# Ledger of designs, part 322: VH-VL binders against q9h9l3

Target 1, 176 residues: q9h9l3
Amino acid sequence: PRKMVAIDCEMVGTGPKGHVSSLARCSIVNYNGDVLYDEYILPPCHIVDYRTRWSGIRKQHMVNATPFKIARGQILKILTGKIVVGHAIHNDFKALQYFHPKSLTRDTSHIPPLNRKADCPENATMSLKHLTKKLLNRDIQVGKSGHSSVEDAQATMELYKLVEVEWEEHLARNPP

## First folded at step 17 (VH-VL)

Design ya76 (framework fv_fezakinumab)
Fold by ESMFold2-Fast, scan of step 17:
Structure ya76 (fold): chain C 176 residues (1-176), chain A 123 residues (1-123), chain B 111 residues (1-111)
Amino acid sequence: as target 1 above (176 residues)
Amino acid sequence: QVQLVQSGAEVKKPGASVKVSCKASGYTFTSYYMHWVRQAPGQGLEWVGWINPYTGFEFYAQKFRGRVTMTRDTSISTAYMELSRLRSDDTAVYYCARSSTYYYDSGPRFDPWGRGTLVTVSS
Amino acid sequence: QAVLTQPPSVSGAPGQRVTISCTGSSSDIGLGYDVHWYQQLPGTAPKLLIYENSNRPSGVPDRFSGSKSGTSASLAITGLQAEDEADYYCQSYDSSLEGWVFGGGTQLTVL
């Protein structure tokens, strides 16, 4: 089997009116939830909106942040050739400007058995916070000071592990 | 209809620079990546790089880093590729081509393609 | 010098079947990246012929088909016609190069 990692990214607003989502933090954990990577990342464009209530990013985090191009290289070195788990992971890949093979991608926002275990409609898109509370009885993204991408990546891996055997069997039978 | 219209043929001397344009129409310019691909006379296709017209982020094949610059002007839906310090072996037809930004794709296809711009480098 | 390997030429008579191979490595096709095929008629830009391994764009007849297995892909053309005479290129994405890669091209001659 290929190694498996989970990723979660935090984005800030850049560009006109802060509408562009630019990478500002990335956390990657291994199968057991151990942190492999966790860095603040400096966008190449001026930050218009820190989106702090959700991102947890403040100006102070940018002082010693890793420049985007360097961080991207480090992150892709970890992701390449591995099964990558995320929640609404296309947003993370978009922020990284990175195409990962769909056969090696696991998106916990689009796994019908996971919704079924949570007593939610199979085709609904449920938030990471909701699934984690329902299936793991754990509160994440608590308060108004922003999210922890480490916490989110760990929760995402644990959620995937609940359906891993069933979903891997499904994918082997029905390749994407 | 979706179209990519490229600038006309160029003849340059070794050491000069050339800037090729690609004007997009029929779709939202900032919603797709723009690629540049070249083809030397009688040879195969060679990917040069791409630009994200929305963010301005650019990525070049290692062979061209330091000599190529890709830019865009969103007000006129036009992408540019500038190649500097030209050599005779840079003689080629340069194509622009569009790809999706859908990050669930496992390496998106190129469609459509511009008609190409012939760049001849000779003394 | 192409990253993906194709035979430089292939030939057949009208009505026959030809197959064009495209061989990659563990960093591109073998890693699960899709393969696309382009047809280039003399003096024209390449045109999308097959995408995502086996899908046909509108207007491409079903005598053109694609397949992928392991580190390789294949383009099959059945019922060869004179207008099929062209260069054919495969394309994928390579993780080591972080970019798109093409085969060297195959010139199809219809005898």
Scores: ipSAE 0.721, ipTM 0.892, lowest interface PAE 1.4, mean pLDDT 92

Design ya77 (framework fv_fezakinumab)
Fold by ESMFold2-Fast, scan of step 17:
Formats: sequence, C-alpha cells, structure tokens
Structure ya77 (fold): chain C 176 residues (1-176), chain A 123 residues (1-123), chain B 111 residues (1-111)
Amino acid sequence: as target 1 above (176 residues)
Amino acid sequence: QVQLVQSGAEVKKPGASVKVSCKASGYTFTSYYMHWVRQAPGQGLEWVGWINPYTGFEFYAQKFRGRVTMTRDTSISTAYMELSRLRSDDTAVYYCARSDTYYYDSGPRFDPWGRGTLVTVSS
Amino acid sequence: QAVLTQPPSVSGAPGQRVTISCTGSSSDIGLGYDVHWYQQLPGTAPKLLIYENSNRPSGVPDRFSGSKSGTSASLAITGLQAEDEADYYCQSYDSSLEGWVFGGGTQLTVL
C-alpha cells in the first residue's frame, strides 16, 4: 500500500504587519515517528515577525537555512505519492505553495472520530495540543520558547494511528 | 464583478521579446495565483507557468524556463508575462487565468480567464 | 503533444448524449488530483464548465456532468443542443511536472 508520513511546518510573519505566514521550518516523520526531514528554511520575503513564541524561530536559525525554492523541492520529493498526515494541514500546504491530492491527505483537525474519542464535538476544530493531551496523555508545545515541529509531527502521526482503521474504511466508502 | 483585462495584440519578429499584461479587478489581487496559458492557432491549451502575486514566487513549465519571466505590480493589480527569443512557433493567443490557493482544491481550477492576447511572430 | 489524452472529435445529433474521455497517468489523475473541464466557443476564451470532477459553476445546465475513475475522467452532455458546438478541454495537476496539464481538446460537432 502507499506509505504514510506526517508533516508539521513552522511559519514566520512576512508582508504588511507580518500578517502573511511564510515557511521557516519543516519536519517530516514516517509512520513510526522517525525523522525523514527537518530543516530551517529561508523565506523569499523579508521576515517582519519571527513569531518566536509559537514558531521557535529566531534570526540565528536563518543564517544557514535552506532557501525556500530548494527546500520546497526536497520536501515535495518526500511527499509525492504518499499519504500525508497533518494538523490543520492546509496551512502547511499553503506555506509550501503545494497542492497535495485530497485522496492522499489526512487532516487530524477535521476527523470526526478523533474528536469523538476526545469527548469533543465532532465538528469542532480542536488544537493539536488539546487532542494530544486528551488522547495520548502527553504535553506538547510546552513553555514560551516556541514549538518543535518534530514533536508536533510525531504527535500528529500518533493521533492519526488511533483512528486509522476506521477512517481509512470511511474514506474507501466515501472518497473525497 | 471579477475581470481580467489583457493588453492588445502584438506582432514581433523572430528573436524579439514580447510582454503581455493582465489587469485584475473585482477581487483581492494578492489572494489568488495568476496563470498563463497559450494556444497556438488551431491547437490546444498549453500551460506556461504561474506567479503568486503576494510573494512574487513564480514557477514555469520546463519548456519555457530560461525564456519566460512572470512579474506583477500590486499597486495596479497587474500581472505580466514576458517571453524572449521569440520563434515563429510561439505564435499563439496568450491567456491569463486566475486560480485559488487553498489546499482543499486538489489542482486548482482556472476561473476567470482573460480574453487573450494574440502574439504573432513572423519575419 | 498534450499530457492528458482526449479524442480529437466527437459528434451527435440534437437531443442525444455524448461523452468525452480524458485519460491521464499515475502522476496526475491516477494520483488523485481533481479534473476540471472547460468549454471554448469559437473565437472566445475558455470558460469553466465542470470543476472538482463533477461540480457545476452557477449558470451551467445540469445536462453537463463529470465523473472520474482511476486514471480517467469523462464529461457527459445530454440533450445535445446546437450551441454546445465547441472545443472541450480537460485539466488536472501533474506531480512529476509540478504544474497544470491539459488534454489535447475535443471538438464537438452537432449534426
């Protein structure tokens, strides 16, 4: 069958008032949580706001960062033809300026059975931190120095594995 | 109403360059990708490339790399396609077309299209 | 040569049904990318006819429908009318080319 990976990206603020999210780090893990890719990425636009509280990105990380165009090529080579799992993954794909097929995309922020297991309303968008605490009894995104995209990707894969069998059957009967 | 208005027809000699414009109105110019598609007389549609008007990031079909440049001017909501070292087989109608950028659109659709700019390359 | 394969022409009589095929590969339609269809009347720009395999934009009659299976998609036109005489193009995204691809186009003649 198709291989599965999980992705999480960190974005910094570019453009007017730093309101646009530009890719600044990407982590990809395999089904077992092993890291396949983890690089800091230099946006093509001027960074206005590092958003360090959430992204963990600082100016020093940009010094040896991989330029966006090169990083994008490396990342797409890993994602192409695979089932890609993420949380609110549309933000990651938008930052990559990449269109992954719906049939191969799994968004843990929009899987009703996952919310049901967490005793949350099925149609609510719950944060990765909340779902991970409720279902895996783990605290992620701890502290004020920023998130780890590796930790987030690993948690996302583990969350998906909780509902994988039932969700894949649902998708087979109800293709996107 | 969303509109894409293109510049007028051009006649060029082989080896020259041509720059076609596409002025957008009725929507936020920087929120959508702009594509360029050409159609030679009596032939089908051929995708040339796209530009993200917000970031300026552009990506071109392999066939056109090294000869095409896509730019934009956000102050006048206008996208440009410049094709250099023109050959007679570059004779075509060149269209601009808008696409959305959200992940839930697997391969975004083109809507609307400009009315096209005829570029004739002849000696 | 076009990346997606369409028959060069199809024909039908008024009131009949015609179907136009669009065949891709494992890097585009076969990978799960959506198929869109465009209608081009003589001397005009293409117009979006069907998007995301089977959806109709506002103003497109329900006699136009789309479907997708495996590496192929099809456009069906029922109740064929004289004004349907046009060129029809399918479109998808190709992962290996990292870009949009079109079919070669199908000329529909209403007999």
Scores: ipSAE 0.572, ipTM 0.837, lowest interface PAE 2.1, mean pLDDT 90

Design ya78 (framework fv_fezakinumab)
Fold by ESMFold2-Fast, scan of step 17:
Structure ya78 (fold): chain C 176 residues (1-176), chain A 123 residues (1-123), chain B 111 residues (1-111)
Amino acid sequence: as target 1 above (176 residues)
Amino acid sequence: QVQLVQSGAEVKKPGASVKVSCKASGYTFTSYYMHWVRQAPGQGLEWVGWINPYTGFEFYAQKFRGRVTMTRDTSISTAYMELSRLRSDDTAVYYCARSPTYYYDSGPRFDPWGRGTLVTVSS
Amino acid sequence: QAVLTQPPSVSGAPGQRVTISCTGSSSDIGLGYDVHWYQQLPGTAPKLLIYENSNRPSGVPDRFSGSKSGTSASLAITGLQAEDEADYYCQSYDSSLEGWVFGGGTQLTVL
């Protein structure tokens, strides 16, 4: 079978009024939740807003951060040819400015069976925090000091595993 | 209507630089990527690179790295491609073309295309 | 050199069916990236003909259809008309090159 990884990225605000979301950290875990990649990433543009409450990124993390173009190359080498799992993963791919084949992409914010298991409307977009609490009885993104992208990637992989068999069968019969 | 209007034909000597413009209208300029594709006389289409007008991020085909620069001016919805150290084999029609930014699209299509700018490099 | 392989030419008579192939590799079409097709009439810019393997833009007649299987894609044109005489290009995205790639183009002659 094709190998599977989960990704979660943290973004900071760049550009006018900090409205542009620029990659500042990326974590990738394998099927078992082992960390394959976890680096702070230096955006090519000046950081206007660290968004620390959500990103967990602080100025100190940028001191030895990997420049964006180099980090992007490293990340893409890991993702290429693999099934990539994420939550609202289009935001991660947008921050990476990368196109991953849709047939190899799994977005846990848009998997109807997963929402069904959580007693949520099938077409609703539920947060990672909510799905993880409801289905795994685990609290993630705790406190106001920012999120851990490693924790989020691990939770995302575990959520996908709950519906993997059913969803892979669905995709085989209904290719994207 | 959605349109991409390119600058006029250019004649350059080897070693010079050329800067081609592509003015977008009829849509939100920053919501789509802009690509550059060239076509040498009697030859096929060759992708040069793309720019994200929103972020300014640019990425180029390996063949053109070090010689091409893509920029944009969001105030006038215009994208630019500058090619330096021109050689006679850079003679081609250079097209700009729009693509969606949807990361759900596995390699998004180009639509529309500008009418092209003929760049002739000779003598 | 073109990254995707197309036959350099195809021909047919009015009313006939022609098929234009586009062969990629495990890093583009074979990896699951979509295939798009463009029609280029002499002296004009390319025009989107088929996108995401089999979809037609508004205004493209259903005589044009696309398909994809494995590392290859095909453009089928049925009921050939004189106005279909043009160059046809396939396009996909290549992960190893991190960019868009085109076929070498196929010149269609309507006899």
Scores: ipSAE 0.564, ipTM 0.834, lowest interface PAE 2.0, mean pLDDT 91

Design ya79 (framework fv_fezakinumab)
Fold by ESMFold2-Fast, scan of step 17:
Structure ya79 (fold): chain C 176 residues (1-176), chain A 123 residues (1-123), chain B 111 residues (1-111)
Amino acid sequence: as target 1 above (176 residues)
Amino acid sequence: QVQLVQSGAEVKKPGASVKVSCKASGYTFTSYYMHWVRQAPGQGLEWVGWINPYTGFEFYAQKFRGRVTMTRDTSISTAYMELSRLRSDDTAVYYCARSGSYYYDSGPRFDPWGRGTLVTVSS
Amino acid sequence: QAVLTQPPSVSGAPGQRVTISCTGSSSDIGLGYDVHWYQQLPGTAPKLLIYENSNRPSGVPDRFSGSKSGTSASLAITGLQAEDEADYYCQSYDSSLEGWVFGGGTQLTVL
């Protein structure tokens, strides 16, 4: 059996007008929701916009943050060879500047059976907050102090478990 | 339209360093990764490493770590590869090549390529 | 040494079909990473021929096609023409090496 983990990252704005998303925190949980990794990460570029309302990142978190290059190495050692679950996970991989194989990637924003269970259009991209409320009856990303990447990663894993058997069977018949 | 223009041929002695440039035009320089690939005479392609021109993050193939440095200058849309402590078996054509960033699919493909810079290391 | 294995040469007559194999391992192609193919004409830089296993860039004729299965990929050229004489390289990403890897190259000769 191939091990499975869920990932969620928080990004801050760098570059012109803060339009570029740079990794500033990464959380990884195992199949049972236990935290395997959770670190603040120092981007190599100047932070223009902390995006605190969404990211929960503040300047104080950067003081002892792990430099991007070191954090990336640690994270990749955890992800390599595992099935990685995330929500809109392409954003996380892009922020990590990392190439995870498509066949080992599960994106809960693009799983038609999951949307169907939530009574949503199968090909729509639904938010993690909406799917979690509808299918798990749990509120996440509450308040104005930013999201918890640990909470998001845990919710993402639980959502995937709802469709795991069906979706793994589908992928075996229709390899990506 | 989209072009990668590389610096001219270099002849170096063993132990010296060489710095090759790759000037990009026709696209947003910071939106794509820049790779370096070399090819020894009559041999195959060998990936050296890459740099994200926006962040400056660089990553190198294990064989070249400690000897190669990749940098960029965003004001002139130019990427650089510097290889130090040159050996005769570093004689090769060095190419720069553009790729996209990883996204939903593995996605990165090398397009376009520069015309190559011949680096000859001889005593 | 090249990480991906290709035959060093392949040959065919005009109009024939030739296939070039590319064999990897469980850490690259076998792990699900895509395969890209490059054509290198004598004295020139490589040119992207096939990307993400089977897609053609604009300007590449449909007689070039790619496929992937298990730990291997193949480039097929149908209706072989004299101008197809070139070196062909496969490329993928290797998770153990954390980098791009190339095949050793295949020299295609049109007889």
Scores: ipSAE 0.671, ipTM 0.873, lowest interface PAE 1.5, mean pLDDT 91

Design ya8 (framework fv_fezakinumab)
Fold by ESMFold2-Fast, scan of step 17:
Structure ya8 (fold): chain C 176 residues (1-176), chain A 123 residues (1-123), chain B 111 residues (1-111)
Amino acid sequence: as target 1 above (176 residues)
Amino acid sequence: QVQLVQSGAEVKKPGASVKVSCKASGYTFTAYYMHWVRQAPGQGLEWVGWINPYTGFEFYAQKFRGRVTMTRDTSISTAYMELSRLRSDDTAVYYCARSGTYYYDSGPRFDPWGRGTLVTVSS
Amino acid sequence: QAVLTQPPSVSGAPGQRVTISCTGSSSDIGLGYDVHWYQQLPGTAPKLLIYENSNRPSGVPDRFSGSKSGTSASLAITGLQAEDEADYYCQSYDSSLEGWVFGGGTQLTVL
């Protein structure tokens, strides 16, 4: 079987009025929740909005941040050939400017059995915070100092584990 | 209507450089990747590299690293590929082609394609 | 020196079925990356024919179909017509090269 990791990225606002999301931090954890990667990343575009309340990113984190091209190379080496779990993971992959195989991607925002366990509509997109509270009875993303991408990646892996057997069987019968 | 319009044919001597342009219209230029693909006479398609017009991030096939540079000008929705230190075996039609940035954005498939720019390298 | 392997040529008579194979490795098709197919008529740019293994763009007749299994993909053309004479290229993404890769191309002749 393939190894499994979970990823969560923090984005800052770039482009007109800071509406474009650019990668500024990436955390990757293994199946047991151990950190494999956690670095601040310098976007190639001017940062208009640090979105600090949500991202936890401040100007000081950019001073010694890893340049995007180097960070991308490091991250892709970890992700290649692995099942990658994330929440609304398309945003993370777009920020990385990377195509991960669909058959090796698990998006906890689009797993109907997970929503069903949370008593939510199967095709709704629920937030990571909401699913974690409902299914793991745990509060994440608390306070105003920004989110921890490590905490988010760990929570995402634990959420996936709740439906792993059921969902992997579904995917084996219904390949993406 | 989505279109990619490329610059005209070029004839260059070995050792020179060539810069090919690809002007996009009919879509948001910065929302898609731009790829460059070449085809030598009678040969197959060979991917050269890509650029993200929004970020300026560029990535090249190993064969071309050190000789190719991809740039863009967002004010005129135009992408450029410059190939330096030209050799006779660089003679090819050079195509630009668009791809999505993720599977939800038309995915990694190439559509549309420019009509190609013939670059001839001869002494 | 194409990364994906295609037969150099295939031929058929009008109305027949032909199949063009595309063989990759564990770092591309075998890793789960999708396969796309392009048709190139003489003197023209390639045109998207099939995307994400089996989907047809608007305007492509249903005589063209694609499939993928393991490390390989196939393009099937039924009801072969003279207008189908062209070069056909498969394409995927290769994780070890971190880039897009093409098959060597297959020249289809309608006799």
Scores: ipSAE 0.772, ipTM 0.899, lowest interface PAE 1.0, mean pLDDT 92

Design ya80 (framework fv_fezakinumab)
Fold by ESMFold2-Fast, scan of step 17:
Structure ya80 (fold): chain C 176 residues (1-176), chain A 123 residues (1-123), chain B 111 residues (1-111)
Amino acid sequence: as target 1 above (176 residues)
Amino acid sequence: QVQLVQSGAEVKKPGASVKVSCKASGYTFTSYYMHWVRQAPGQGLEWVGWINPYTGFEFYAQKFRGRVTMTRDTSISTAYMELSRLRSDDTAVYYCARSGVYYYDSGPRFDPWGRGTLVTVSS
Amino acid sequence: QAVLTQPPSVSGAPGQRVTISCTGSSSDIGLGYDVHWYQQLPGTAPKLLIYENSNRPSGVPDRFSGSKSGTSASLAITGLQAEDEADYYCQSYDSSLEGWVFGGGTQLTVL
């Protein structure tokens, strides 16, 4: 069977008024939640807005950060050929400037059975924090000093595991 | 109307460089990737590479690395492909083509295409 | 040298059905990457005909359809018309090459 990993990225604001989301940290965990990758990443463009409240990224983290092109290569070597789980994962792939196959992508923000288990409308987009609290009785993204992408990736994998059997069967019958 | 307008035909000698332009209109230039694809006379399509006009990030097919450079000028919504150390087998029509940045946007499909720029490499 | 394999030519009579195959490998179509199809009329740029395996852009007649299974994709044209004479190219993404790849093209002749 294909190996499965979960990813969560933190982005900072670059470009005009800091409106472009540029990759500044990436965490990847395996099926059991063990960390396979966790690095700060230096965007090629000037950082206008660290978005620290959400990203947890500060100027000090950029000192030893891996340049984007090198980090991208390392990350893609880990993701290639694997089932990749994420929450609103299109944002992570856009920040990586990478096209992962749809058939190997699992987005916990768009899995109707997961929302159903959380007593939420099946077509709603629920936050990772809300689903994790509802289904795992766990508080993540606590406070205003930024999120841990490792914590988010781990929570994302655990959420997927709650619906894995049901959802993989659905995808086998209804390929994307 | 979304449109890509390319520069005119070029005739170059072996060893020279050529720079082809592709001017975009009718959409937000920085919201889509720009690809370059070539087609030698009577032959098929060959992907050369792409550039993200917003970030400037570019990526090239292995065959062209070291000879091709892709750039853009966001003030005039124009992308450029420069190919150096030209050989006779570089004679081809060079197309620019737009793609989305992810499946939820316009996806990785190429639409629209420029009309092409014929580059002839001869003595 | 094309990465995806297409027959070099296919032919049919008006009103007939033709099918054009596109065969990849475990690093592209077989890995789950989508297949797109382009139509190139003589002397023109390619035009998007089918995207993401089976979707038609606005303006493409429903007699054009696409499908994908395993490492291969197919383009079907029903009710063949003289104006369909063109070259047809499949396209996907290849993870080992880290780039977009095309089929060698299929020349369709309407008899």
Scores: ipSAE 0.676, ipTM 0.874, lowest interface PAE 1.5, mean pLDDT 91

Design ya81 (framework fv_fezakinumab)
Fold by ESMFold2-Fast, scan of step 17:
Structure ya81 (fold): chain C 176 residues (1-176), chain A 123 residues (1-123), chain B 111 residues (1-111)
Amino acid sequence: as target 1 above (176 residues)
Amino acid sequence: QVQLVQSGAEVKKPGASVKVSCKASGYTFTSYYMHWVRQAPGQGLEWVGWINPYTGFEFYAQKFRGRVTMTRDTSISTAYMELSRLRSDDTAVYYCARSGDYYYDSGPRFDPWGRGTLVTVSS
Amino acid sequence: QAVLTQPPSVSGAPGQRVTISCTGSSSDIGLGYDVHWYQQLPGTAPKLLIYENSNRPSGVPDRFSGSKSGTSASLAITGLQAEDEADYYCQSYDSSLEGWVFGGGTQLTVL
């Protein structure tokens, strides 16, 4: 498959002391940055902590949010068979309760050439905000009202495009 | 030590329902998925479905949709699989098996497995 | 029918090498999903033998090895022992079925 999408999810805290991350919003963009999916999602468990400063999720967003089971089905139809780009993407897949194949997964928090271009240690996990500022000279996640998962997914796709040729060649020689 | 202990053998008539249990110990029950896999006598392994014990979210192989229900009771770390409208070809050993809940860490590999519960459907 | 294809049986003499193939399609192994292998001794539950194509759990001897290429995977057993006589199953995930799939199983006979 040649198709590629980028994903970013917002999670809220559920479970004891709000320590479990549950899906509350998902945004998916295509290669050109066009939005394919962007919905608020109602977790099946009681929300203890909205984590609003980072997630941008408030109680009002849950009133008509898509139930988790339905949203999951919609999202998986978009992801299946495609190369999926994300930042610390295992957290998104865990929240979706979904196993995407490693060979079709691109995690911009674990691409050594990308860190190298940003003058960061190759094996360090750098934030999306830091890499976007260093490599695209763009500020994302600005302000105190939470992050935009659309903005984050778009930035993630653009970051991947900076190393796409080099990294795809590396993966062809060194399959996961 | 991590263990999955299953309920004992069942004999059922065609058209009846059976409910098999799988009691987990030695780990945090809600941190792993629970799968059900069956094996007819002399035949291979067939995946039935899984449940997330934390959320209660369940997903089944298409062949079993409408006949199978998976549930759990977190207070006693026990997962259940109920199969209804039994047919003679549902005669099998039914296994529960644990898997990780995300690909990068423990992955979808099944470890450990319960010892199995023989369900016999007499015709 | 099983979704993944394995030979129904293989045989070897003590000390020999045997290989067991597992063939999938573009929706499972060919899509890049990992392959796991399970050993089932007569009358027992399956036991994890190889995970994520080529990794061994603690306690599995290094004479067991796994590999994966394209739409297929292979389990190799060297220095064949009598206690290796068992059924062997490969497993992967299939995107079109949205679920885990197994091979039909291979019965290994040690002559």
Scores: ipSAE 0.608, ipTM 0.856, lowest interface PAE 1.9, mean pLDDT 90

Design ya82 (framework fv_fezakinumab)
Fold by ESMFold2-Fast, scan of step 17:
Structure ya82 (fold): chain C 176 residues (1-176), chain A 123 residues (1-123), chain B 111 residues (1-111)
Amino acid sequence: as target 1 above (176 residues)
Amino acid sequence: QVQLVQSGAEVKKPGASVKVSCKASGYTFTSYYMHWVRQAPGQGLEWVGWINPYTGFEFYAQKFRGRVTMTRDTSISTAYMELSRLRSDDTAVYYCARSGEYYYDSGPRFDPWGRGTLVTVSS
Amino acid sequence: QAVLTQPPSVSGAPGQRVTISCTGSSSDIGLGYDVHWYQQLPGTAPKLLIYENSNRPSGVPDRFSGSKSGTSASLAITGLQAEDEADYYCQSYDSSLEGWVFGGGTQLTVL
């Protein structure tokens, strides 16, 4: 079997009215939830909106943050050839400007058995916070200081483990 | 209507630089990556690199690193590829081509393509 | 010299079926990256023919089809017609090179 990691990124708003999501933090954990990578990342564009309530990013975190190009290289070395788990992971890959193969991507926002276990419609996209509370009886993204990408990556890996055997069998029979 | 319009043919001496332009219309220029692909006479397609027009982030095939620079001007929806220290084997048609963002519904297929710019390197 | 391997040429008579192979490695097609196919008529730019292994853009007839298995992909053309005479290129992404890669191209001759 291929090694598996989980990723969660925090994005800040750049561009007109802060509508563009730019990478500002990335956390990667291994199968057991141990942190492999966790860095603040400096976007190449001017930050218009820190989105602090959700991202947890403040101006102070940008001091000595790793420049985007360098951080991207570090992150891609960790992700390459591995099964990568995330929640709404397409947003993380867009922020990284990275194409990960579909056969090695697991998106916990689009796994029907996971929604079924949470008593949610199988084809709906449920939030990480909701699935974690329903299935792991754990509150994440608590308070007003923003989200912890480490906490989110760890929760995402644990959620995937609940359906791993069933979902891997499904993917083997129905390749992406 | 989505179009990519490229600059006209160029004739250059060995050691010179060439800058090819690709003007986009009919879509949001900053929402798609721009790729450059070349084709030597009678030969196959060779990927040169890409630029994200929004961020200006650029990435090149290893063969061209140190000789190629990709830029853009968002005010006129135009991407540029500059190749320096030209050699005779750089003679090729250079195409620009649009792709989607990674993991963005079908992603990085190249569509549309510009009609190509012939660059001839001859003394 | 291309990273993806295609036969240099294939030929067929009108009405026949031809298949063009595209062989990669564990770092591209074998890693699960999608394969796209382009048709290049003489003197023109390449045109997208098949994307994401098997999907057709609007305007491409259903006699063109694509498939992918393991480290290889195939383009099939059924009911071959004179206007299909062109060069065909496969394309994928290679993780070791961190870039897009093309096959060497296949020249289709309609006899």
Scores: ipSAE 0.581, ipTM 0.850, lowest interface PAE 2.0, mean pLDDT 90

